VHH binders against p49116. Designs and how they scored, part 152

Target 1, 238 residues: p49116
Amino acid sequence: EGPLLSDTHVTFKLTMPSPMPEYLNVHYICESASRLLFLSMHWARSIPAFQALGQDCNTSLVRACWNELFTLGLAQCAQVMSLSTILAAIVNHLQNSIQEDKLSGDRIKQVMEHIWKLQEFCNSMAKLDIDGYEYAYLKAIVLFSPDHPGLTSTSQIEKFQEKAQMELQDYVQKTYSEDTYRLARILVRLPALRLMSSNITEELFFTGLIGNVSIDSIIPYILKMETAEYNGQITGAS
Key: E = the ipSAE of ESMFold2; O = the ipSAE of OpenDDE; V2 = 0.75 times the mean of E and O plus 0.25 times the DockQ between their complexes.

## First folded at step 9 (VHH)

Design kc15 (framework vhh_7qbe_3; at its last look DockQ between E and O 0.92; V2 from the best seeds 0.75)
Fold by ESMFold2-Fast, scan of step 9:
Structure kc15 (fold): chain B 238 residues (1-238), chain A 119 residues (1-119)
Amino acid sequence: as target 1 above (238 residues)
Amino acid sequence: QLQLVESGGGLVQAGGSLRLSCTASGSDYAMGWFRQGPGKEREFVASISRSGSYTYYADSVKGRFTISRDNAKNTLYLQMNSLKSEDTAVYYCAADQWGRYQSPNYDYWGKGTRVTVSS
């Protein structure tokens, strides 16, 4: 019954750490990225269809798609994050690593290619002027992807993805009634998300994590967080 | 809380031109112009997407009015050419928090600037 997403699922407000340091550092970048990741996972948890899949499926699904959700979040929150400034700081750090011979040339090439792909994706979304409703449905399409290796209950996941696609189509056709090809322009951007490595995203944005834990290992803990604990993470309250 | 302040209204002769401005406290919004003539309901005039890549116009103003924005200055503009007596109204700028340049409901509104077109 009812729509896959409600108006509450359109709200996606990132609160940045304050104060912003004079010089960007790994800790500030990691804290900013962690807040976005936590916000993205809390957003997923709030969807009744997602909860209906059960804990094990929820964990497997988020482990498979967190990088795609995170990247959509980076595009959506690019202005509030000053993402271009963060990426410039990361590039500067990488150039210093080249000079000090701390990373192999092949690794630096992979990381720079990842940054260029990320910049291209965010720029394409900005040029399309993707709205908050469209972002919510794109995140739902990505979340309910039945085609990741190792997933179970794929038929139910596929049904929810099709529902997300249908509701996005209805929304775009109603809201932008004279822009016949807007939906097609938006949907052709999604395959690019799968070209970006989750391992490189971890290295760029999550290097400051205590104990050098993988995102894969913390996902079950984030999904089980109580509301108060979760709110503490996204606002920076300890 | 987003604040919107319109300026540039005044008295102009039919066939003349006028440029309205709206200064916003932020730029990450789809924005639009609405107007309300004496004894009439508020009507849509024009809108523009966050980046300025997409614009949308009411049929009554197509070819005469041009909406534009300068995001570095957080300013929205409405260039009004070939003005008619029917264009006489209080003009309001509005912003949509979700970035919808064809918004069904705008969230933030200015207090308006009066435009009078004389014969």
Scores: ipSAE 0.713, ipTM 0.882, lowest interface PAE 1.0, mean pLDDT 88
Fold by ESMFold2, look of step 10:
Structure kc15 (fold): chain B 238 residues (1-238), chain A 119 residues (1-119)
Amino acid sequence: as target 1 above (238 residues)
Amino acid sequence: QLQLVESGGGLVQAGGSLRLSCTASGSDYAMGWFRQGPGKEREFVASISRSGSYTYYADSVKGRFTISRDNAKNTLYLQMNSLKSEDTAVYYCAADQWGRYQSPNYDYWGKGTRVTVSS
């Protein structure tokens, strides 16, 4: 009926663990990434259209797209997170793994290529100066992707995605009326998200995740968490 | 809370130049300059994106004013050339938390710096 997103869905403020240690370690990186993941899941839950699809559909959508949402979150929060510093620390940790013979040469190549792709994506988004409203709509377009196998309600999901696309178009035209090609430049960045491996994202950012489980397996529990517990995970206060 | 402090205002002869500065406690914001002349409402002057890649100017200042930023110093600048008596105003630094370089509404404001252009 009304707009897919409202101004309440634009707020996306990440709080980092404090203070930043002199030498970044796996704990700091994992806590920082976990806060972003929980913030991204909280954002998705807050959308009425998402709630309307039902719990099983919600879980299926998020399992399919969490890495794309996380990557958009990294780009949006890159300065607050000091993402370039985090990626440098990850590269240093990889050097230690090479010295200890823990990873194959082929795996190292895959991981380093992924880091490069991630850095390039985030830099491209920064150069475009994607604003908070644009990020919210881009995340909605990614979230309401009807193309994932096994989804129910795909026609409704497609309608929500089309609505997100329309609202982004209207927003960009209203806000940046002198920049005729801005929408096109923004939208052509989305295919790069499909180059991001959820498997490698887990290795880079979630090595210290409790229980040694995949993000895919914990998504149903994250989506069901109570608001107070959820906010504690976003801030690390719990 | 973001803090914005303007400086560089003063008395300048018509046709002259002046450079305003605004120091900020952070740099992850789209920023702009506004001005309020005697007995007038506050009006937009210029804005710049977070990275500095995009700028926007009011028609009244195009070609005379240049907005820029140095993110390493958290500083916003307004180079004002070919000044006219109509440019006399208190100039305010502003920031948009959403990163819109053409923002309809700014969230943070400085206290202003006075520019007087004498004929």
Scores: ipSAE 0.587, ipTM 0.828, lowest interface PAE 1.5, mean pLDDT 87
Fold by OpenDDE, look of step 10:
Structure kc15 (fold): chain B 238 residues (1-238), chain A 119 residues (1-119)
Amino acid sequence: as target 1 above (238 residues)
Amino acid sequence: QLQLVESGGGLVQAGGSLRLSCTASGSDYAMGWFRQGPGKEREFVASISRSGSYTYYADSVKGRFTISRDNAKNTLYLQMNSLKSEDTAVYYCAADQWGRYQSPNYDYWGKGTRVTVSS
């Protein structure tokens, strides 16, 4: 049996909408987020082991972990996205809602804490200087998580996760041999992903573009999207 | 494609210091310094991660050389102190597209800058 991931799965290139507006509006933020989401889903789809699970299991798996994959994607693409600027813009837009008394004090606190958690996570990953290979394996570990409720083929999912973990271990040992605790340092960041609310992430990044349609409901559509159609959306040609 | 341009090379006396610079057309790369002395193979000198949080040095330069970077200026530096005659070489800047500060294979290379240490 071959490796879970190949070099082709390391490439994760996000193309931002162009041109960048003077003022980051909700549309730009949502479009950027959507592109990242699509990229993350299509990345998952490109993995042979993922394909081997079947369409139903694949859909369920992505529904369970899309927020974690998206967040890892934010961290990985933080520079090209100007994530700090985007988050600041989101906070500014949130201030408008606050002034209009559209949100309760408790909800405001929850949303602000979530934004802080996102920023902190991305900063922590930047400080760790996670490389492209490590991100690919971390995403695979998150993707092939057998501990989500309602999943089928959990034994096979677990096998794939173990394979991802072993490949990451081998990679880190080989590439960063002087840093004995690097693997542990990297893996210990994964629990932070589980503390983040998918609902709040959806509200912050996707409300303006998707409206009242949930990410959960569009995941099957994204996974079935043809590569040409995806590329067309990225280039704005469709 | 990333462009790398080294500068700062020159003649220096043994025991002296020299600071090399490498300007890059981008900052989202792990970077490193290599050198090639007369009649020798190219060898690793030092590397630095994208954020600068991690550095790695060849044993031959540990304690004498310091690698650093300024991402706002897209510039890599190599501070060389206590220079020895054996440090005489052409020094090359390199970058890894995957962000590996211990890269097995750097993707981009500069043309090099010559450092000569006289006894």
Scores: ipSAE 0.790, ipTM 0.902, lowest interface PAE 0.6, mean pLDDT 92
ESMFold2 (binder alone), look of step 10: mean pLDDT 85; pTM 0.875

Design kc16 (framework vhh_7qbe_3)
Fold by ESMFold2-Fast, scan of step 9:
Structure kc16 (fold): chain B 238 residues (1-238), chain A 119 residues (1-119)
Amino acid sequence: as target 1 above (238 residues)
Amino acid sequence: QLQLVESGGGLVQAGGSLRLSCTASGSDYAMGWFRQGPGKEREFVASISRSGSYTYYADSVKGRFTISRDNAKNTLYLQMNSLKSEDTAVYYCAADQWGRYQSPEYDYWGKGTRVTVSS
């Protein structure tokens, strides 16, 4: 049936809101994160194997793994996002919240531990110099995870995950033929994604969403959007 | 479009050293050096990953050449030591759009800088 991913699935171009404000604020961070989330969902929806699973399964998969896809996207787009600057602004806001007694010490500890895990993950990916093809396959491995509760078609999902793993192995062995253990170094990074709390990711990056709207509630809507509407959200052109 | 400009070429005596530079209009690329000697095919010399954490060398230059980069200056370097007459070539800077430091094909190329090693 041909490869799971084509060269078109390697391209992952994030367009940042412009201009960048003199002082980073919740609205700029939220818009930047929303663009990355929309780009990630558009990427997933473009995969023929993903579409073949059907709309209900597609929604369940993305609801289960959006935080993992988003985190991989943060790592891949760290330079274009100036992610280190965004995280520094978030940390500064949290330190001010401590001084103003706006958050409990226990909650702040949880959020700071999350930021540390996120920084460690992104730094490890940067040091490994993960290429565009490797990111595409890692996102596919995460997307086609058969082990989330409540999933149907788990055998088909597992087949697609195994296909992603096999194609990643073939790619790395061909491209990095003299780096025998590169694949192992890459794959041992993936379990850390599941230690990241989706609730804390929402608090850090999506606080600017209007109303009491959760990422979980908007996923079905985003997945049903037409390509032009996706592009408008990603570029802010709509 | 990414622009690459090489500099630092010249005439050097066998056993000598030269440092080549390549200035890029952008920084988020895996980069490499290639060379083409008189009457020869273009050949790979060395490459470096986007962060500089990984380097890859042709067997003919291992131990003599060092590739490095300064991402703050968008500049790639090739330090060439213990130069031999067979190192005489036009040296080209190249960049890969997907960040592959062992790329099978590079997307962007400079116009080259000439290195002549005399005996």
Scores: ipSAE 0.658, ipTM 0.853, lowest interface PAE 1.1, mean pLDDT 88

Design kc17 (framework vhh_7qbe_3)
Fold by ESMFold2-Fast, scan of step 9:
Formats: C-alpha cells, sequence, structure tokens
Structure kc17 (fold): chain B 238 residues (1-238), chain A 119 residues (1-119)
C-alpha cells in the first residue's frame, strides 16, 4: 500500500477556450467551466483509491462533492481563467437584471452572496499561497467525504479521507516547518465550501448547457468517459 | 519557458555584505535561492512564496540573509550580511510552479552567479 496520491496527481493544467471573445458571454463561461469540471472528474478517476470504491460509489461520491471540487478548481485556476473578470461580468449582468426587473430581489441577493463567498474563498487561498500539493490533498479530502447522505462504503471512504489528511499534514510539516499553524489555516477554509449552493454554481457557470441539463444528471456519463474523450473535452477537441 | 537571470555576485571580505538579484519573466511562481560550493551538493538557502508573505531559510543563514521580492519588477533579491568563507558558492535562482520549498526539484533554474568570500 503506497501513498494515496502520486506526483501525477499534483499536475492540474486547465486549457482555456480560444480565442477569448471581445465581451464575455454565457457560452464562453460555460465552456470554460465545463473544461474545469471535466478536468476535475478526470483527476478524481485517476486516483487508484477512488477506482477501488467501485462505479456506483464513485458516482454517488462525486454527485455529493462536485461543487466543492469545482470551487477548489476555480481557486487553483483563478489566474488561468481570469476568474475575477468572469465574476465582474456576471455581477454587471445581475445589476442590469435588477434595473430591468427580470429577477426577484431575493434571488439576486442570494446570487450576490454566493459570488462574495466565492471571491472571499479564492482570495483567502491566494493569500495563503496554496501550492499544488496542498490543492491535490484538499481536493482528496473533499472527494473522500464519508458524511454525505446516501453513501455506501462509508468506512472505506473515511479511511481514504484520513489518509489524505495524514499525507497533507506530513507534507506541510516537512515543507513549511517554520510555519507551525499553516495546516490549521488551510483546513479551516474547507467548511466554507459546503455553504455554497450547487444550484447557484450551476446558474453562474453552466447556464450555457444545451437544454435543462443538471450537473447531477450528467456526472455518471462524465465518469464513464474514456481518457481520449476527457482529453477532447478539456482541450475542446471533438 | 521562464527565464531567470542572476546578478550581483562578486568578491567580498568576511563580515561584508552583498545583494543578489534575479530577474524573471513572471511573478506566478514561488521562488528560492540555492547554492553549490566546490565539491558539495546543491543546498537550499532561502525561499519566498508567490505573494511574498512567507519566507523560509536554511539554519546556516538565518539572521544573516534576507529574501524579498518585487512582483511589479519581476525581481527576486537575496540580501547577504555577515558573510563567512563557508558562504563561498555559485548561487542559483529557482522558480517553482507548485509552490514547493526547501526542495532541490524546482521547475526553473538560472545559470548562477558566483560569490567568493575571502578571509
Amino acid sequence: as target 1 above (238 residues)
Amino acid sequence: QLQLVESGGGLVQAGGSLRLSCTASGSDYAMGWFRQGPGKEREFVASISRSGSFTYYADSVKGRFTISRDNAKNTLYLQMNSLKSEDTAVYYCAADQWGRYQSPSYDYWGKGTRVTVSS
């Protein structure tokens, strides 16, 4: 039994759609977000421990945590995505929708609160200078969450989460030996991921999907894709 | 594709000071200084996070060396004070996209600048 993650799991490279349009639109945002989602699921599938849980458990687990994985991916890839520019465009669109009375004030308030929570999370991760190894282990911790309702194999999932936590602790203690409280600062960021609504994430980033398709409904299909199909999605090739 | 160029090396007397600089094509990297003396393995000297908020030092240089960066100028600095003959080495600037510290496996390396400390 070796480590939960290898050096190959630290590599997380997002390829953005090109060219970037003159003005951001829902299709460009959706394509960018879809590539990040597919990259995140491909990353999860590459973990031997994840595959060992079996297809049904894998599907249930990712359905429960995709929003947390996606949000960590947004923080990790914020620079590549120009996430601040995307969020600014969304905010501008929401402000115009208020003026045109197209959305209720309560709904706009919920969406704006979600955007502010997302910005705060990404800024906190940037301030901490979270490295690639730390992101990989944080993603593993949220992936192997045993406490979501309806999960099977919860004891095995808990074992993998504990292993992720132990390996993160070992990494941080050896790499950042002079910063005694770094691990604590990193870990206290994770509960905020569960306060962000997956439904609002879908509205912000996935409204360009053709038809009324939910991320929950598409997860089983993404997880069954072959490596070539994943690569096609994350690079934009058919 | 990141290019790192060190400067500021030279000859100084023991007890003296010297400032090394490293110019990079970008600031999206954790950065560090390493050194290699004749017949020795490359050793870690100091590192600094992307933001500059966290700095790390080898025990042999703590209290004598200070690492800093200017992200607007894409420049890394190493201020060396109270130099000892044991500090004689070629000093290398390194950058790491993963944010690793104290590791010899950084992604990008400069060609080095020589520092000689005379008795």
Scores: ipSAE 0.000, ipTM 0.266, lowest interface PAE 13.5, mean pLDDT 84

Design kc18 (framework vhh_7qbe_3)
Fold by ESMFold2-Fast, scan of step 9:
Structure kc18 (fold): chain B 238 residues (1-238), chain A 119 residues (1-119)
Amino acid sequence: as target 1 above (238 residues)
Amino acid sequence: QLQLVESGGGLVQAGGSLRLSCTASGSDYAMGWFRQGPGKEREFVASISRSGSYIYYADSVKGRFTISRDNAKNTLYLQMNSLKSEDTAVYYCAADQWGRYQSPSYDYWGKGTRVTVSS
């Protein structure tokens, strides 16, 4: 019918915990990451096509793709988050864990490779100077992925993904008419998102979660939040 | 709120050079230069992406003008060489909130700096 995304879906404003501590700790990192995750889920919930799929499908889609959405959010909000500073703090903590003999060398290697992949992804997006409209469509493409294992109702999801791809193409061709290969340069960045482990993302950014809860377990709760309750979570106003 | 302040305008002889500067209160924006000559509509001159990786010029200024930026100083530049009488205009600095270096519309504008090219 109408477009998959409206101009309201381009707005993606992360409010950071204030003030930033002199030395970063797991609580500040976790609160910052949680705000980005909540913002990402609220963004998804606001899409009429997403709402039309129904609660069970919505939960399954977000459980399957939250790490891809979160990573795109990290890239989009890298400056606001001072992401490079956060990653440096994580690396320092990891190096201290090696010195204290708390982690295996194989696990350290996996985590360091994940950090490298994340940095390369964010750097590539920064060099491409991805705009707010392009980020909105890239998030929609990963959200409406019909190919996750265990997913049902895949034909409707595929329809919405194709619509996101078509609208991104139309946008890029109109806005960047002189840059013939821009769309191709953007789209070839997406497969890297699936090479990054959601378990490692959870370990790096969400270690400060109270009660040893997993992101998978809290997704249904976040998706059911009232707007006022949701706003309390993303601003810390409660 | 983003503020943009242009400087460097003035009177210059045809064939001469001028360097315009635009100081911004923030740097995470795609930016451009526009101009409005006497009795003319405002027209696009040049644009640059957030990182500086992508640059676009109007055909009328290609090979004569160079856009650049220094993100550490929050400053945008326009180096104008081989100036012509038709380059006489008020030059405006503009920024796009969405990061579009070929923006269909810009959100933030300076008040402009006047450039007069005499024969």
Scores: ipSAE 0.661, ipTM 0.853, lowest interface PAE 1.1, mean pLDDT 88

Design kc19 (framework vhh_7qbe_3)
Fold by ESMFold2-Fast, scan of step 9:
Structure kc19 (fold): chain B 238 residues (1-238), chain A 119 residues (1-119)
Amino acid sequence: as target 1 above (238 residues)
Amino acid sequence: QLQLVESGGGLVQAGGSLRLSCTASGSDYAMGWFRQGPGKEREFVASISRSGAYTYYADSVKGRFTISRDNAKNTLYLQMNSLKSEDTAVYYCAADQWGRYQSPSYDYWGKGTRVTVSS
């Protein structure tokens, strides 16, 4: 069979809400994060190998890995999002909430550690100057993870993950032929994605938008959306 | 979409130096310099990654030219030292939309700035 990803799967363009407010607020952060999440899910559903696994498997995979895809998207779109500014606003908002609510030291530590891990991950990716093709393959590797509990078709998922790994290796060796250790430097960044809590990501980026429903609850609906509806969510068009 | 404008070209004597600049409408791109001499095809000169951490040079300019960038100013530079008559060319700024500092094909191009090295 042909390649796992085509050139069309490298395209990943985030459109931010405009204009950016003078003082960042929960609504702006949630809208920005939601656009990135929708873009990430639209990207996943456009992959023929992903479609071939069937609706139930698709839903299970995205439910298991959406936080990893979202985090890779944050790193890839960090400049477009002014992510450092958003994270600073979240920290300031959190500090104000802590002063008011007298949160436990353990909870404060967990949330601050999550923000630090996110910043460290994004900085690591920026220092490596990960390109668009490399991001596409890294997203494919995390999407086709066969090791999540409750998955069916795990042998087929593993084959697609191995295909993603092989195509990334071929790409990096051909494109950056004189940088012998580039692939190893890139791959060693991936385990950090599993250390970040999806529940804390939801609290930081999605609290105002999802209301009383979890990201896991809305994933099946997002995956069923028509292309026009995805475009509407990404650009804010009605 | 992306606009690239080169400047800094001119006439210089062999052994001299010139600094070329390229102003871009954005900085989230891998960028490079190419040149086209009289009666020759366009050739690669140097490239730089989005952050500036990685650079790549053609063998013909290695040790004489230095590529750098200032992302706060959206500006790419090429410092050319120990210029030779063979360096006479129109120099073009280019950008890769995927962030590949060793790009097989660049997506955006400036109109060029002329460098003439007298012997």
Scores: ipSAE 0.705, ipTM 0.873, lowest interface PAE 0.9, mean pLDDT 87

Design kc2 (framework vhh_7qbe_3)
Fold by ESMFold2-Fast, scan of step 9:
Structure kc2 (fold): chain B 238 residues (1-238), chain A 119 residues (1-119)
Amino acid sequence: as target 1 above (238 residues)
Amino acid sequence: QLQLVESGGGLVQAGGSLRLSCTASGYDYAMGWFRQGPGKEREFVASISRSGSYTYYADSVKGRFTISRDNAKNTLYLQMNSLKSEDTAVYYCAADQWGRYQSPSYDYWGKGTRVTVSS
């Protein structure tokens, strides 16, 4: 009956690998992205409503929405990550791949369109100056999506999503009382998250993963980590 | 932690103008100006979002004061025009860690800069 999110769920602090190399490489990008992904999953796991759905449902939800959570995290942490610099390095690598005939022009175009969509999304969020509370509720809305196939407890998931939407509305109306259309401007940004391919996100940010493992395959293991192991991953201490 | 340093205060004649600055040791904060006049409570003056896209003003300063920021320099500004004797106060720079430009509570504060408006 209490609020879906408490003040502890608003805190979202990404610790970057240090120091940043002079020339960005796939390992630094992958390490940075992995820390954000682990932070995002640790955030989700800390929500009592999420825990109450049970492990199988938790795994199914995160598998379905990790790309949306990750993209929101990129937008929220864009300055800490120097995301523009990372994306520029990825673009430079892609352009070099064309010169070396390693990738087709059609594939490069597809990936460049994905990068443009990601930049547009992050810029729109930055222009709206989405605050930490708003980001927490937007992440909760995408996490508690009842629309993914194969889910059990879809009625309960829908109730949690509606609770997230209502709490965001109450927060925005109370905090930004003189900005009548702020909530509408924020919510119309969410559909863009569904237009971005999880496969392309994985290729851009997680190329450094060993053994051709997919994000989908590692999610159950990350969600089963004990708190100390989660903390080790997000701070690089493990 | 974030450090805030105000500057630009001084003595100015009624009807005059003055620009205050606040230099921050970091970025990615919503920022605001507050003031405390002699024998008065601290009051909100103006605030600005992280990017500078949104501003919010107290009714007493609307149309006279303009808040702005230069994120490349980590500097917040308050341009004060048509100054009145009742604008006499110590002006404080403040920052909100959550990025709320209409914050109910600010987390970081400067030590203030004094503005005196004479007749």
Scores: ipSAE 0.700, ipTM 0.876, lowest interface PAE 1.1, mean pLDDT 89

Design kc20 (framework vhh_7qbe_3)
Fold by ESMFold2-Fast, scan of step 9:
Structure kc20 (fold): chain B 238 residues (1-238), chain A 119 residues (1-119)
Amino acid sequence: as target 1 above (238 residues)
Amino acid sequence: QLQLVESGGGLVQAGGSLRLSCTASGSDYAMGWFRQGPGKEREFVASISRSGTYTYYADSVKGRFTISRDNAKNTLYLQMNSLKSEDTAVYYCAADQWGRYQSPSYDYWGKGTRVTVSS
């Protein structure tokens, strides 16, 4: 019945907070990450197939996959965000915390391993020259994952995931016709997203959230926001 | 907003060579060269992916022109060899914001640099 994604779903424009502070702080990092998270959720909401699943299923899907969508968004927007600079600032802060013995060595090791996995993922996507169409379909494959615990409508979700996979295959075969193994190289990157801890992502990027709220708890509210409210949040206008 | 500035155009004899450059204010773009000759429509010449891994050429320039880039310098190049009178045109640098080196439409354009091939 028509394609899963339209050309409008390829559009993914992140607007960064301005001005960038002289020294990176928790507030700037949190604001930048929040804008990317809101953009990612608004992108998901705009897909007709996603809307057709209904509000409860939509909430369950995004709560299950927000970290995977966010990580794909970090890779796609790495240049706009100056992600390497943000990660370097976080590493510097962690090294200072080790020196002052303020954090346990085990915790620091876990966070550093997460940062290394994130850098490897983003570097691999950059080396593959992943384009905007490919990112849109990879996000759709992640979004329409039928295998998360507690999901209803799993048959319909699986159908949408298979449709995303088919449309990605058609695009890659047409556009990168001389690179026979490109699709395989892209798809083998996806399992790494599920090895990334959502708790550590939240700690690294969302520590500045006021009111001690978790990402999991705010997802239903973000998904219910009207377009004007969403646009106000991602642009910082109020 | 992305800024693109072409340079390297000039007068060259048929059979000669010329190298065009395009300096960009950023490198996170797929990029291409287009040209418009006297009394002709604008036509595609060559394109290159963000990292430089993939290149694509118009049949009229295959084997004669080479597209390349230096992302550390935010610079795109077009090496033109075995130039013909038909290559006389204003050459434009273009960029695609979504990294599509075979883009159906480019988002950003330079003002062009003139290449004249004389007999």
Scores: ipSAE 0.585, ipTM 0.819, lowest interface PAE 1.6, mean pLDDT 88

Design kc21 (framework vhh_7qbe_3)
Fold by ESMFold2-Fast, scan of step 9:
Structure kc21 (fold): chain B 238 residues (1-238), chain A 119 residues (1-119)
Amino acid sequence: as target 1 above (238 residues)
Amino acid sequence: QLQLVESGGGLVQAGGSLRLSCTASGSDYAMGWFRQGPGKEREFVASISRSGDYTYYADSVKGRFTISRDNAKNTLYLQMNSLKSEDTAVYYCAADQWGRYQSPSYDYWGKGTRVTVSS
């Protein structure tokens, strides 16, 4: 009944912390990443189809796909975040960790490979000129993934994913009518998201979290946040 | 708020060429050119994606006009060749906030620059 997403679900505006420090530090990077994660989860919880699945299913879905949603958000918000500058600061920090013998060479290679995969993904999305409507539907396809272990209501989740795929197809065909293969070029980028480690994403962007709290453990709390608390987090106002 | 300022309009003889420019306060937008001739509705001319890799043209200008952009300078261009009297119009620069280079509507508009083609 009705479309899966409305025009309000296309809006995805990240507000960066201000003022920007003279030199990037782990705290600023973590706060910026946390705002994007909060924005992504608020986006998901605003979808009526997502709400209809119930709290337990909602928590399970977001726990399974938060890294994919976060990575799509990084690509979509790359310019407003100055993501290339943030990644350069992370690389500089890693180089200093090598010099101080804080991390093994093998671990640093894994982390650097992850950064290069992330850069490749963001560059591919930029080259395809993915628009705001396309990003909204790609996030919906990722969110409504029925193939994660332990999910209940998998048939309903699959129907919502199929609906997202159908609406994306209809949108692209109508909006980019002369670009016959645009949808195929977009969809072939999605499998790369599942090859990126959520543990490495957490290490790179969320290492400033106090108390070594995992993203997995905070997801249920973020999904239950009141609108005022959420708005305070994404705008820095309180 | 995005600001768009057009320049380069003027008087040119039929068969001549003219280059329009539009300076923007930002470049993370799909952008396009529209025109409005005397006694006519505003019509689409050409558009370009955020990266500049994709372009889209109205049938009436295909092969004569070329849209391009320089994102380092936040500048959009329209190179108009083989101008016809029917190309006489006020030309408007426009931007789409969602990055749709084949947009059904645009969110931001310049004030326009006048192009007159004499026969």
Scores: ipSAE 0.627, ipTM 0.851, lowest interface PAE 1.6, mean pLDDT 88

